VHH binders against Uncharacterized protein YOR238W. Designs and how they scored, part 7

Target 1, 303 residues: Uncharacterized protein YOR238W, of Saccharomyces cerevisiae (q08634)
Amino acid sequence: MDEKVELILVPCHSIWKSSSHPSDNSVNLGQLPEYWHLAPFQYEGNDHLAFIKHGLTAIKLLLQRFDTATVIFSGSQTKKEAGAISEAQSYYFLFEKLIRYVMSNDNIDVPNFDNELRLLLKEVKNLLSSQNVNVDELFYGGSITTEEFSLDSFDNLIYSIYRFEEVNKKFPQKITIIGFAFKMPRFISCHAKAIDYPQSNITYIGIDPKPANYNQTQLSKYYDDLVQMEDKNALSLFSSDWYATKDRLLTKKRSRNPFNRTAPYAQNIFCKENGKRIEGIEDDEEYFETKIKCKMPWSSPRQ

## First folded at step 1 (VHH)

Design r10 (framework vhh_rezetamig_d1)
Fold by ESMFold2-Fast, scan of step 1:
Order: C-alpha cells, then structure tokens, then sequence
Structure r10 (fold): chain B 303 residues (1-303), chain A 122 residues (1-122)
C-alpha cells in the first residue's frame, strides 16, 4: 500500500516455546519464563514479560496508525535447541495467539501478567473491538510481518528497513523502535548514525524488565547493573565497531548463527555479492564518510 | 504458467505419519527468488501456516507443529514434500502447497495448489 510510511520495529530477544503445555491446563501465552528459551541474565527482571509488553505496545500503536504503519518483529534463528524457528517468527505466533485469546474471552486476566500487561491487554482489546478489526487481516494482510535474519541490534535496524522496503516497495520515512529503555542509546546514537538515518525521524519507546518483589535499593542496583553491563558489553563496543564486523561483536554475531543463515535482502550493502556478511572494517569513520554519509535512500536531502 | 499439484493419501490413521508431495511445473524449485511451503485449512476454520523451505535449504516451521513437521526438497524431480507425524483428528484439513516470495507478508503465498483433503480417521 502507497500510504505505508512508518516502520514499527520490535527487536526480539528470545524464542517462545509454543509447544510447552501448562501443568494446570491453562493457555500458554508466554507468561512464564519456562515458556521461553531464556538466557541466564533474562530471569532476574522477568524479561519475558517485557517481550510481551514490547509486542503489545507495537500492536497498540499499529491499531492507532493502521493505514500508515507496518510492525516488524526482528530476530533470526539464534538457538540450536529451539530448532528451525526464528525469534521473530516465535513473537509473531505468540502475538497472533494472544490477540485471538483476547478477542475470544470476556475475562482477559492472564495469570502471572503484571499490572502493566493487564492495562495493555485492556487497551488493545478496546481498540480491536471499537475498530471492529478483522484479526486474520491484521496478521495476514501485511500490517504485521517478520524480519528473520538479524543477529544483533545493528542488524535489527538495517535489516528491518530492508524488510519494510521488500513488503511496501519503499523505505520507511519514520521508524518507531519499541524495546528496552536501557538499550535506547545504542539504537539512536550508534545504529541510526552508522546508517545515516535521521534521528529526528526515529521515536524510541522504552520498556525495561521489572524484577518482582524487589525493594527500592534492590531495584536501584538492578538498573545500575543493567546500564553498566549494557555499556561494557554493547554500547562501548558499538562506539568503536559501528557495523559489528570486528572482535567481540563479530564473535557474538557468529555464535548467534548456528544454522549459518545469510540475509536475502537484495539492496543490503552490508553483505558481499555471495550473500556473506562483510567483516573486518578497519576504519568505521572512513567507511561511513565514503560509503554511507548522504548516500543512503533515507539520507537527508541536500546534506 | 506456474502450477503446483499436491499428491498423497486422502485418509491417514491416527498416530501415523501424513506424507504429501508437491510437484512444481512451469518454474524451478531452485530459484533464489522464492520459497516453498505448506498451509492447511481445517473444516470451518481459517488458514494455518505449517512451514516453508528456502532455496538455501533453511526451514521454518509453525511452532505448534514443529516437533511433528519435516519439509524437504527433491530438486531432481522439482518437488517438495511434507511429513507430519503422530496425526490426530485435529489434523483433518485441506492441505495446500504454495510458493512464497520475500516481497509478501510472512505466511502469505503468492501462488498455491488446488488443495488436497486429508481425513484422519480409523
């Protein structure tokens, strides 16, 4: 559709276990950590609940901007133990299941959801009902789709831009990123800058993990630790390796690609002609100045 | 003229493996522009995506079915197949093979076969 101008990007962080059956015969809607392939660091904050908040917020925003926006879940097949399913694909299926659940039930009180999720579900249900939304059209009509080759947050941004163009035949004029608040600096100050996407055309909606039963002192330490770990393991690394082609970021990227998949995007300038990812960019500032700056389809005119 | 034709038994017993083949004519299954997959429609319900395979050999499966589904290609015969193990009455549906493209929404195929009814009963 010609009116599609906004990319609503949801970076994915795990794979939902759709085949897990609750012991109490309740519906699996991702509400328990056991329903996800979580990394050890994702348990303390109940990261899985933040994943659900991200996707519901994206759907809420889509319903408010139905004619102009496309939701893209972004994440590759990153876990050998999960098999041939991507993070993005698992989110897509979870949210289809969750929306159908919400529309089929008057009581939408899902066990183990917190107050923020309860309010989001109520808002989404109200928008779906008031707009008389066809759920099949919502999920199969092109408004919600997946980007399934991203291995890190840099990939999340650039591959979702290429995926948006693949679906809508034009690049997004506006991007709304819905993710962890503590990760906002890498998207805005590193990734958008690295690809010359105007920061004025990006909105970031941050929703962080929230540990249960922590007092104020424990919460303060938890969030301080998140910011410190983010700086140590990502932000400082992206500041000196803009395109994730070197050292620790490349090692992480390779470890997240157990099925050796290559991105299929025809306009992707970050892959070689044989589909392999570019590696070993020695001078990121020179690469930016010579290949990226004012040369991207989304670069500011007359810059 | 692209044509996709499903073939396989119309009746499968509970606990057995459903095996279907799709024969592709008028196009190459090895084309990098497309992927190939299976969708089904149970009686009185909507379409359900089962899975697909890319030209690279990479497979994506519906997570609710992934432990029971295998999709494979035979490039020498220009065919691809579906195996669904441990079937139950809930697997009764019209099964379609389909061609997908990176241009369209995930789970949306730009071409599909005529469909074949598979009944799971004793």
Amino acid sequence: as target 1 above (303 residues)
Amino acid sequence: QLQLQESGPGLVKPSETLSLTCTVSGGSISSSSYYWGWIRQPPGKGLEWIGHIYYSGSTYYNPSLENRVTISVDTSKNQFSLKLSSVTAADTAVYYCARGTYKYTWGSFDYRGQGTLVTVSS
Scores: ipSAE 0.000, ipTM 0.132, lowest interface PAE 19.3, mean pLDDT 84

Design r11 (framework vhh_rezetamig_d1)
Fold by ESMFold2-Fast, scan of step 1:
Structure r11 (fold): chain B 303 residues (1-303), chain A 121 residues (1-121)
Amino acid sequence: as target 1 above (303 residues)
Amino acid sequence: QLQLQESGPGLVKPSETLSLTCTVSGGSISSSSYYWGWIRQPPGKGLEWIGHIYYSGSTYYNPSLENRVTISVDTSKNQFSLKLSSVTAADTAVYYCARLRYSSGWYFDLRGQGTLVTVSS
């Protein structure tokens, strides 16, 4: 019997509006930006299409590793206007709907999807058919699940590891992260290091947003601005606040938690005895050396 | 097809700063999918990683060289550069610029043809 060894992690970035219905005979499969709770900057990049590429890539990879992998969509209840629905749960329901759609239709040419999405849908449909996996097995069999308490990318990694253990009774030996390519540095160089997870056991698959109808000059400026904003608002901050317990990262984390959610994972070392998240770590290096280094269930001499 | 080409002086005097430039052609250095870096091979020795840079400016340096190395990127010229200070004869090597990605570790998927730098008076 194959055991579950690989976490396929999809960090979530928005909440899909399942209740939004098109005015024509099409279906809501997340293909339009108005079907999502987006920030203004996410409209320019067609970020919603990248979200769908992330989830389909995760499902494709899962189908290739069905007996050994678990897909986890990670993201909390971050928007009062969406109600008590998590980013993770909205992705889960979107992908269930999308996969049922592709299995029930010969024509998978969804309006507003680009060529990459068209090819991914065809690949996923072919894998489901060739491996004789039905949609109920895929979504109800425990191979795809949610992590609903993450408020930032550090939480995405550490809470999904704890969630994987909750579902599979063991920690992942391998992690594949599917997200924005421009966010790869924070996961590899900040988050994995901060929790002493062996970097050699992580694979990162990056798929970036792509504005429609931009020429070469406009695309170059868009990606330049995207990477500069990533550095300013995340990477530089995580370099000096490894665990998001102080300064701007803590303020951002608190602003993303309108429903006051706390992670219920049994081995979560980042909670106080009263169940609240730890805050105010003065020296991250000392915290790492005294609380994390060589003390985590996944710690390895070769990290 | 994307290509990398090293350029810079082939001779540097001891104690001076070695400066090399890598020109990226056939594609943009402003790519979020890749890092850009430098490796070298001293005569009769193996390859040594020097460091790499993300196009945002985030750098990673070999600990044995980090106090002497600066890597920078100029997206307007589609170039990235290496400065190695206080050079000695031990820094004589063929220097390569390279493109990197992360897949179960750092992976060099493209490199230049290399340029010989001799440290001598």
Scores: ipSAE 0.011, ipTM 0.332, lowest interface PAE 9.5, mean pLDDT 86

Design r12 (from r9 with H100Q R101T Y103V G104Y S107K P109Y; framework vhh_rezetamig_d1)
Fold by ESMFold2-Fast, scan of step 1:
Parts: C-alpha cells; structure tokens; sequence
Structure r12 (fold): chain B 303 residues (1-303), chain A 123 residues (1-123)
C-alpha cells in the first residue's frame, strides 16, 4: 500500500504564463489562451482547456490511490520566448495554484472553464475535502513531480519511467497516461512497443481538444483533420524511426531544444555516457531485437 | 522590424515548376508562435491561401492545390520556399509570403506579408 508502483504520466504540450495578470477581479488559472505560449494549431480546439483537464484528471486519480501512485508532468524547456521554464514545471505551478484556489474558495465557478472542467473541479474539491488532504503534502511530498528533459512523445514515456525510478527507487509496474485521445496510437503501438514496456500494464485516458460552438459538420472536419495530421506528422514517422534518432523526427526534436537540454537519468540506455542522445540508428528492428527485447528492467518474463 | 521578401522568376512556362523563396529579416522563423505561408491573388480575383509550414517542417496545404504544392523551410537561412508543379495560365498571380498567427476552421490570419511578386505563366 505504501509502495509506489504506478506512474501517472501527463505529457505536456505548452508553457503556462504564470506572470500574466487579469485586468479584473479574476485570477490566472490558465483559463484563457493568452495565459499560455500556444502554438498556432492549439487555438481552434481550446487545447489549453484540455491541458487543464489532463492535469486535474491525474490529480483525481492520485487522490484515489495516493499511497501507490506518482504523478509526473513531462516536458522540457521547448520555447525560447518563454525563457528557461519547462512545460512540466509550468504545469506543476499551475496545478498547485489551482488546487490552493479550490481549497480556499466555496464558489469554484471559474470563468471560461467549460462544463467538463467545472465537473472535474467539483470532483477534485470533494476528494480533497473528504480526505482532509494537506496540500503541502500533496505537492511537496514527492507524489507529484516533474520530468523536464522530454522533447517528444517518445521521450515523455521513456524519461518519465527513469524519472519515476529516480524518485521512488524502482521502476513503475503500471503506467496510466493521460493525454489527447488522438495521440493514443503513438504511445501504445509505437512508444511502449519500442521500449518493450508491456502494453497490458498501460492504461490510456484520452481527453481531446474541443472547439466551442461548432456544429456536427465542423466538429467532424476538425477531428478528421486532427487525425490526418497526427498520422502524417507523427505516427507514420515513428513507425519507421522508432527512437527519433534520424531524419525528420530528429530535426523536429532539435528544433524543440533551444536550451540544449540533455537527460540526466543514470540508467537511460538512449543516452551516451556524456549525456548526449543516441542518433543514427540504421535498423530499428535489429536494435530492438538485440538491445531492448526482454532486456529492460520492466520487460515481461512472458514476452 | 519584421520584413518578408519574395524572390524567384517572374515568368514560368506551362507544365514547368514555379519556385519562390521568402527571406525573413528582423525576426526569427524558429518561433513556436507562428506559421509561415504562401497566398496568391490572380488578376481580378480574390486572395487564395496556398499553404503554410511550421518551423519544425510540418506542412498544411490547400486541398485544391495539395497534389502540386511543396513548402519547405530552412531555419538556418531564415527562409521558406514554395514549389508549385505543372503550372498553367490559371496559376498567373501575384504571390505573397506571410506570417500566420493561427487557423480557425479554414480561416487564416496573417499579421505580416511580403510586398508580393508577379508570376506570369506564358510561353
């Protein structure tokens, strides 16, 4: 019961602007797009509201299994315009602020939150109150932490596993990933397979962006375009470059690393002794068979 | 001050490939906040969006043109380029490069554009 066995992984997708202040009596809880360093493709779906749903869902799950789970926000310093602040660190600070807000206010109706967020906030507030949760223990006790070196979704999974081991002195026996539903195939069919993590030990909770005031035709086109772009720009590429060590995926990864971050994880087989990432794997299937399959600390004896 | 400048041939023969380059000065293409795109205006007609690119290389094309269009980016030179294959007289237009802020349901929002370059498709 006291043994940490579950990684609750939240891949991060943006950086919250903690220094942005409302012009009225409201507080900055990430509820407006201008409170985030959003990429152009993140506006149409109100992606920022999905980010908040991901983190709140992770905290809800943590509250239900506090003794056995660790929440890890995963994402590096990916935006030069934000400065040397990681995606993961910005999520951590936002959720600490949001939970303290919820605990200090009877009325938790945050302007610009949608109905799904209002229901999640009520659920989280009820769990916090019924369990008499110490907020300092929640955020400072090691049950919620950051992984700040990930540059893509492959890194999100593998680096968070190593970060979990760094914090808890053992690898996770179970992983729950909370992210966009349209990204589930890359995590399950590409990333978990590439590192030989048993798919039977992974739960994926998908929460997608949701455009406001779209009719059914507009929504259908939005989600069709989202899935098509996911296939073109990520899924098809990871299918032929499992470890993001070459061509377009490597170029994309380098473009997301303006502060030249290298992963510090001691057991990370995807980094060289000097901390630099491995590059130029010519045959991913051979690399998997010879270096990874049945050789990882988490490899199933049944695989 | 941010400036965008188109360059390339003003005359292209039918069936050949139109090739244009946009040079960005006074700002970096390597920004997560913007797309970089191409739009055109045929004589006497409205503006038509061709496509745009994110600095990572991710591309988005007008479905009417997607089988003929390639957009590429060179962040080291602060440039992005358009190739339009199999041109006809209907491709005669003023071509603009532009910075885009975001896309909403087929609506494209530009905050800076080049001065435009006339491309004539003729023998």
Amino acid sequence: as target 1 above (303 residues)
Amino acid sequence: QLQLQESGPGLVKPSETLSLTCTVSGGSISSSSYYWGWIRQPPGKGLEWIGHIYYSGSTYYNPSLENRVTISVDTSKNQFSLKLSSVTAADTAVYYCARQTYVYSGKYYFDYRGQGTLVTVSS
Scores: ipSAE 0.006, ipTM 0.396, lowest interface PAE 11.4, mean pLDDT 87

Design r13 (from r9 with R101P Y102K G104T S105I G106F S107G Y108S P109Y; framework vhh_rezetamig_d1)
Fold by ESMFold2-Fast, scan of step 1:
Parts: sequence; C-alpha cells; structure tokens
Structure r13 (fold): chain B 303 residues (1-303), chain A 123 residues (1-123)
Amino acid sequence: as target 1 above (303 residues)
Amino acid sequence: QLQLQESGPGLVKPSETLSLTCTVSGGSISSSSYYWGWIRQPPGKGLEWIGHIYYSGSTYYNPSLENRVTISVDTSKNQFSLKLSSVTAADTAVYYCARHPKYTIFGSYFDYRGQGTLVTVSS
C-alpha cells in the first residue's frame, strides 16, 4: 500500500566534479569525461554517459512506482583527489541538478549526450510534468538517498539493504539493480546467493558503456574484453571469496578507502575490521550453510 | 510474427558435445534491444539459464556451465547456436532458445521462446 518495499539500487563507479566550470558558459551536467574522476579504463566506452543512464533509469522507475520504492546511490569516498565526497553523494548532487535543469527549461537538449540519454531525459521530464512532481519532495522526502560506505559490489548490495532498513524501518521485499550488464552475473550468481537474498525478488537492469564510432568488429572486441576482464578481476575472485575477505579482493577494497572509513551498519554480520567475520568461520560455503542459509530477515522459506 | 525454432540431434552419447541451432523468423537477430539465449528444463525440475549472446558476438554464460558452453551467432542466416561439451545424463532436458529484452535478468524473463526440443543423453 503506502509502505516502501522496493530497493532501487544504483552502484556508483566514479565521482562527479560538481565544481568544474566550462569555459564556454555551458552548464556542467556530467556530459564530458573531464567532469568526472575517471579511471583510465573508463574512457573508451564513455562510462560517464552510462553512469547518467543508470541514475535517470532509477528516477524513471521511482516515478512509475507510487511511493513504494526508494532509490539508493551506493559508493564510498574512494578518490583522495576528490576530497571527502562519496561516489553516492556526487551522483545525488548531479541528479538533483539535472532534474532541476529539465524542470526549469523547455529545451532540454544537453550537448554530448547520446541518443539514448536524450530519449531517457525526455521520458523523465514527461513523467515529472504529468505527475506534477515537487522536486524538493523527490530529493528531500526520503525517496532518493545515499549509501556512502561501499567499497566493492558485494558492499553495494548488502550495505544498501541495511541502508534501506535504516531509512524505511523494514528490509526490501524486492530489489531492482541498475548497473552495467556485464556485471550482472556477480550480483545475481555471487552476491545475492552469498547473503541468501531470493533471486526471484531481484530484477537487474543492465546498461553497458558504448564506445562512439566503433564498427561491429571493434564493438565485439570491446565487449569481449569487458567480459574477460570482468571474469579475471572480479567474477572468478568472488566465486572463491564470497564476502571479499581474502587476498586480492580485500587488497582492492583497502586501496579504495583512502580516508579509512568504517561502515556504521549495526546489523552487518558478514565482515568486521581487517576482513574478519563475525563468528570466525573461514570457509565461505560452511559459513553460508551454518550462519546465513534460511536465517536472514529476507530469506525465503525453502522446500 | 516473430518465431524461434530449435533444431539438432535429440540423442547424444555421454562425453560427446550437444549441438543445437535456433532459427529466427519474422524479425531480425541484429537488434540492439535484445539478447538471444538458451534455457533448459530437466524432467521434473525448473528452468535453468544456459547463456546469452548479443548480435555483436558478446556472450554471457551461466557460471556453473561456462567451461562447457559455447554460444555463437550468424547474423547473415538469422541463427544462433549452442554447443555443450562433455555431456552426462544430468544434461538430459528440453532445450529452448529464447529472446531476452536487454533490461531483464537472464533466465528469469523472455518475451519469445521456441517450442523446445528434447535432448536425451544415453548410451
């Protein structure tokens, strides 16, 4: 009815530079790669445009779900050069700015947006206008919020579930994840299974980066390289380290935490300081079977 | 009207490779909005996602099957195919080819599927 039951999760991948000013008096809406703290591998596919598609898709879904969903942007303070601003907070500020821009302008054509973004922005503007949405209520009313302690995709899922409960006083009955399509297997086959969240209650909306002006052969190589890199650097590692408490995944997690922040979620049972689990069982399958399976607040009864 | 049709041998010996082809008619496989994939249903069990392919050739496989699965696409013939190596009796199932909208979870939703073809693994 009036209860928030759905988590719309947007894993964040970078920090928007809100203070960057174009030299030509145009407005900064994240449309250029130099408006983001991008890693070198994020340039080829125009990853920054995919980030904007993820957030706009989340807002579109929120507007279509009458007060039953909460959008959570998830990502910590991962860039020392950005200062004490999280990936999640930067997305929140960008989308507030973008939505206010489209509500105050009749012509919403943003230079350097691709055709998918232009269509998506038009759809969002039409929903905002047809529903007579109050933008202050949208951003300040609790329907859109941040989770600012996640350092990897496992954290994105579990910390956003805890953050949802913190905001709404209940765990989500459904989760919609909006992220890169090539990352879907880790969320569904690794992370959801690791925490015993029912896969039948998860919808994944995958929006991948798109290189400009590539032919079919170049696109095929680009996406094949994404899948191989995903397997090498993430999927194979999460298959043997379900909770990111060991070797390479833990090292990567630590390297993303330049401000040494600690997640405040009191109900977190999966990981403590220095990768140690509550109750100390080292084997992931044994930990899952003895401590997690059918025991979580979101666990389904199993036949 | 879009139609998907499976074809290939209905009997495969243990340790051999299962090979199936899906022919798409009434629509183009060269669409940016859809993935094309394979799912199966063993007798008395639920549907299991095998894998998907994009018309560009990019593939996504079920991790439990990925070392045995190859999916390929031939856009000139409007077809895509499945090869599953080193089969055992546990691979006996009805195999379906399916179309998956880009923004849905693989194996949980498909808007079109073939009629299915029974593949028995027996000596």
Scores: ipSAE 0.000, ipTM 0.155, lowest interface PAE 16.3, mean pLDDT 85

Design r14 (framework vhh_rezetamig_d1)
Fold by ESMFold2-Fast, scan of step 1:
Structure r14 (fold): chain B 303 residues (1-303), chain A 120 residues (1-120)
Amino acid sequence: as target 1 above (303 residues)
Amino acid sequence: QLQLQESGPGLVKPSETLSLTCTVSGGSISSSSYYWGWIRQPPGKGLEWIGHIYYSGSTYYNPSLENRVTISVDTSKNQFSLKLSSVTAADTAVYYCARGSWYTKGFDYRGQGTLVTVSS
């Protein structure tokens, strides 16, 4: 069990404000929306609590698969107001802080965490304690790392695969994606297919945002609206623009890159020599057939 | 080729602040792929992590030292620095500046080290 074979991918959706301090002596563990650079649509569902659930679930799986898995937080420097901190780096910082908090305190009740998050935190603490985990080894030993150039969910998948190879010297044989359940269709039906990664080797763990104090009717409407907006703003667009190289998806990608950063992955066929993303693929099916199908490292017998 | 070079005083009096600077050449400390830190080796003991800083300015310190340690970065000079306050004889050590990365699974480069003696 010398080799890392599983990528545990956490797509990131915001930047944690590590510099935000409570007015009292309480600890900033991302538990309040003001501790994040949230978009307006992320408030209703308490998206920030779902972000924390995603990362803790990834750490829980890592602790169960330490010798064979690598956790990768994926997300670029997408907020000009946050400066030169990526979504991925901010998640990494938050989870290091949260795990150290859990290990140094007997009472791990964090205000504003919901019941699901409290239970997950207890499960993680139990695994850390029962396995005598060295927290420095957990965060600095290479089992948890960042991918900091992704600008959309397609990038989350493909760049994290290349980042995994960069860290472990081989491509992942299995991918577990931990993200919003409502985003599962784009990862499974669009992104994995677009890069010829076997769907049978992908597990998706979906954890959705959860509005507080909504009745059954309000919750039903919230999730129906969420699915409809996902279809309108992402899933339908990826069906006709597999690689986000044109139209609305490209416009969204450009708006998420205020520092004009370029991906450094040498084997990435979606980037030009200078690291900039390719644009304007006219026929995605032809591109797939000629450049991707049976030509990716994971399309052949795995290395 | 990447080189890290420590600079600062070799002798510090008890109760004073130790100040060291690391000059980085052959690489940029503005890279998001790396963090930059300080480690030390007291005589007859193993390496002890002091802390590290990311290009964003975010810092992480050894809990046993955090009340006395400040690490800062100056991207315009491609340098990062350590300040350790209220030193005692127990702070006598060879101090190394180092580059770490998620890619290399920890610190992959360090300077030659500088001996700091805390004595009157």
Scores: ipSAE 0.000, ipTM 0.114, lowest interface PAE 20.8, mean pLDDT 84

Design r15 (from r9 with H100T R101L Y103R G106Y S107T P109Y F110M Y112V; framework vhh_rezetamig_d1)
Fold by ESMFold2-Fast, scan of step 1:
Structure r15 (fold): chain B 303 residues (1-303), chain A 123 residues (1-123)
Amino acid sequence: as target 1 above (303 residues)
Amino acid sequence: QLQLQESGPGLVKPSETLSLTCTVSGGSISSSSYYWGWIRQPPGKGLEWIGHIYYSGSTYYNPSLENRVTISVDTSKNQFSLKLSSVTAADTAVYYCARTLYRGSYTYYMDVRGQGTLVTVSS
């Protein structure tokens, strides 16, 4: 079947500083934390390297899918200090730069990349070369695109589904999400359920941050803390606020929208006609049963 | 060595609430790495996941059982408990408590499991 069926979703977590020029004449490929607008909690695990692994894994899968998938980087204009550039747009520009670098250089060993990134880069380079990939077609032909209005992980999933339809004229039959492994439960148990997307049609590929030079005791504590903070600050909140329309999740969402952007997706039932998101759902289970269940374009035959 | 042990009534009357407790020994339930859960096996049928809880109190339930299930945790006693309301003969099963890892699509990997306890729903 010669049609796009799979959404490869990369939720974005930061903005790459494309205009950062190293004084030492090295190429900015996102390999240093200084090349990103990182939050304080993103330094310990070298989160920026995980972001690069997510995008490269998405491109690897895209190449292996032989034109049946679309990669969507998802994330809005979340940082006033970065200006009018979205997380998604910055990832798109970084990966375009990185792939062009890989194709133009014999030695692709990037300083400060770990062994996982070095192996992934070699694998991607081999796929690009063996398939005689046209890099301009890869980035400009619609196989890799952006979703620039998401303000949380719920938005990442639902807005990327609508963005996929906007680009391909049909909804995805399957979704592969490439993100942090510690965030998998919120996407599968919360977000997919909340929108009635069949969980059997979702694959999650988890790649976590990895602190450098930690011994096993330090690594265990780091990942234990990561899972605990995920439960406290996100997973438990989404379990009682499925659509991020109230309390702490709504407050977080508003703080991530310094430019007051509204989503343009015409069929999006989670937005009002003016593009503003719905707020204040009092009973998420009732909302699901009356507005969502068996009524979404991707629901059962009852839709 | 980590051990889990189920305890509670082996006979429950129809329409009543089934109540079981799991005691954890040889390790702390206040672990950020794991969930603590309940699964059951009716006679002659396969395993059915009931739900699990994180030590913070966050719960995740099988949608088929969600309206009847409550799981709670008591970190001071190193225990977690299951309550299943409005039971019928269909709830007759061997109930197991388990330390669990989530693996997507309501699929859970049991790392350590109790020996199980038979609960019969009968008048």
Scores: ipSAE 0.000, ipTM 0.150, lowest interface PAE 19.8, mean pLDDT 85

Design r16 (framework vhh_rezetamig_d1)
Fold by ESMFold2-Fast, scan of step 1:
Structure r16 (fold): chain B 303 residues (1-303), chain A 124 residues (1-124)
Amino acid sequence: as target 1 above (303 residues)
Amino acid sequence: QLQLQESGPGLVKPSETLSLTCTVSGGSISSSSYYWGWIRQPPGKGLEWIGHIYYSGSTYYNPSLENRVTISVDTSKNQFSLKLSSVTAADTAVYYCARHSYTFWSGKTYFDYRGQGTLVTVSS
């Protein structure tokens, strides 16, 4: 006990509108798309419900591994219209509100949650109650925290590892990533490989968006399109730009940084001393072996 | 019920390419929840993972075999295929195609369903 060894990473995909209030008697728990700063493509699959499943799954896992794990929500200040609030901070606030709601109410049947969310909420409530968990200790004790400088999925992985070390004084020996199932390939075969983090030390828990009332033909087309767009706009690009420092991935990263945030992680080999990210990194085996692999603490069992 | 069926030559000459196809029935290969892969069992030895593919075409190979292996997917035929180049007698094994769930994937060894297996002998 008392040694934190596992990073439970939740990559964030939007900003929750904490100040949005329902016109009815319900509370804002992120259950409607209007409670989020969603991109147009995030409506069809009810992506916002998947975001809530990701965070609740992370909290469930933390409750089962309390002494050995830290949950990190990862995402920067990516929406000018939201103001100076990060994706990560908005998830942290939402889940604090949701857990306090669950513990303060006997009826936890939140309108517009699907059956998976209702079951997950009940499981989390039962774990909190059976373990006599102090909610203030859960959120303020360092077991759940934020990483607020990530602008893409490569940043999500590497910055969360550095954030974990900042909080716990040691690098994670195991990483559990809870995110979209269709994004698993980029994390495992692109990002982990690019930083030489062992695949055997990574567990990926995939929870995809789920369109309501689609038949099997409509679902098959939805997921086919989703995976094709993922390959075209992300996975194929990371295959030739491992560190997201060139061309289309760098352009996307800049478009997600309206507040010009720079990562503060001093030991980060992907940033300059002034915090600005290094650009134009060569994506070949020689650079990887000589400049990256040798500097990764997890590549050496003794570091 | 989901069924996976291997097909291809049972005899391959040394130095040639071993080619197998897996036909999936009772379920769609175009699923975000699963990977589709190949595993083999040489006579008297344990199971060895060869590689797997996501229906987008993204591939993941056993590092010990990576230089000789190509896995491809054809979603229109609900099939995926294995090519293993430069074969030797050591490649003689029963080859299985398999579905891999990644809900609890810890590094490429988990699989839900597999075919009946096909024996491939490497001999002149």
Scores: ipSAE 0.000, ipTM 0.218, lowest interface PAE 12.9, mean pLDDT 84

Design r2 (framework vhh_rezetamig_d1)
Fold by ESMFold2-Fast, scan of step 1:
Structure r2 (fold): chain B 303 residues (1-303), chain A 120 residues (1-120)
Amino acid sequence: as target 1 above (303 residues)
Amino acid sequence: QLQLQESGPGLVKPSETLSLTCTVSGGSISSGDYYWGWIRQPPGKGLEWIGHIYYSGSTYYNPSLENRVTISVDTSKNQFSLKLSSVTAADTAVYYCARDEWGDYLFDYRGQGTLVTVSS
């Protein structure tokens, strides 16, 4: 019947520099901040290590549900300096490289990985080995794929749902989102609600950045600042602009689209015929009530 | 209306500390709405990000400069400052202070820039 029912969504936050090589004989596995196109605020918390934790956690979960789940890395070509490579494609390439590395080596200790990453990597290696997983099947068989047009977290959710349908010919019955814990409220309370996706069918696994060598007072301040910036830059804005079609969210979205790309999801009612996102929704509550509520393929049968 | 103005010595000796101040007028830095940052352009090179500061005092530094750079904020004077230690001729550049609404290098306001020469 329904072979693939679960979307494991990994929202992407940066682009891995696959062409960067160490001056010694070590391998680039994304373990240093210099191996990523990081935004300024992504250095303090070692955000790049959190990105690797997100992807490895998604692969771990996939290996536990291989016959029923699809991992989708979600993120567009958001950095002019990186050229025509999406956040999603760069994650896909990194995790293929990293999984092949762990399957080809007995010692899998990667320099600059923290203890959480080392343990997670060993867990993933053990699952791959115990299940006799074919790595080519894992990456080329359709169980791991990319969504390459998302410019914000709203796009991450809605575009990955349509990408899942494109790959599997069915919409996901369950979504597991693996991302930053501080971003959980926008996915659950804003994005899922805005598209009428049942919250009971969404699981969120939160993994935050972790500054090295911070005491508890420094950590508390760091996470308080993250929550405050999350509220300022996203949560409060999505509360009054559910579909990112206005003002600050639209300006931010345009700044992340240096190549002026358009999404190819023809069934997506949030896009015009030319693939561009709709803009200027004046009443989000009315739009939801008249266009979205109980009308989506994933809407509850009797809500 | 919003103006950013760099100030500090135009000449610094090798091995000394480069110190610059940015004065903000027409807007407040004691707001959670913005990051405030320093960027520089060495002669014949592209723009290089130095660091950001949030009004709470949280700092985000370029890893290549992290061991030499300190950014601080003085909300009472509506100013933020840069200290770059152990300077060499490679630190010769035009230095800009800037406001960054989203923390993504897309600065919506920038100062005129100040040339700092490190003589060797």
Scores: ipSAE 0.005, ipTM 0.373, lowest interface PAE 10.6, mean pLDDT 86

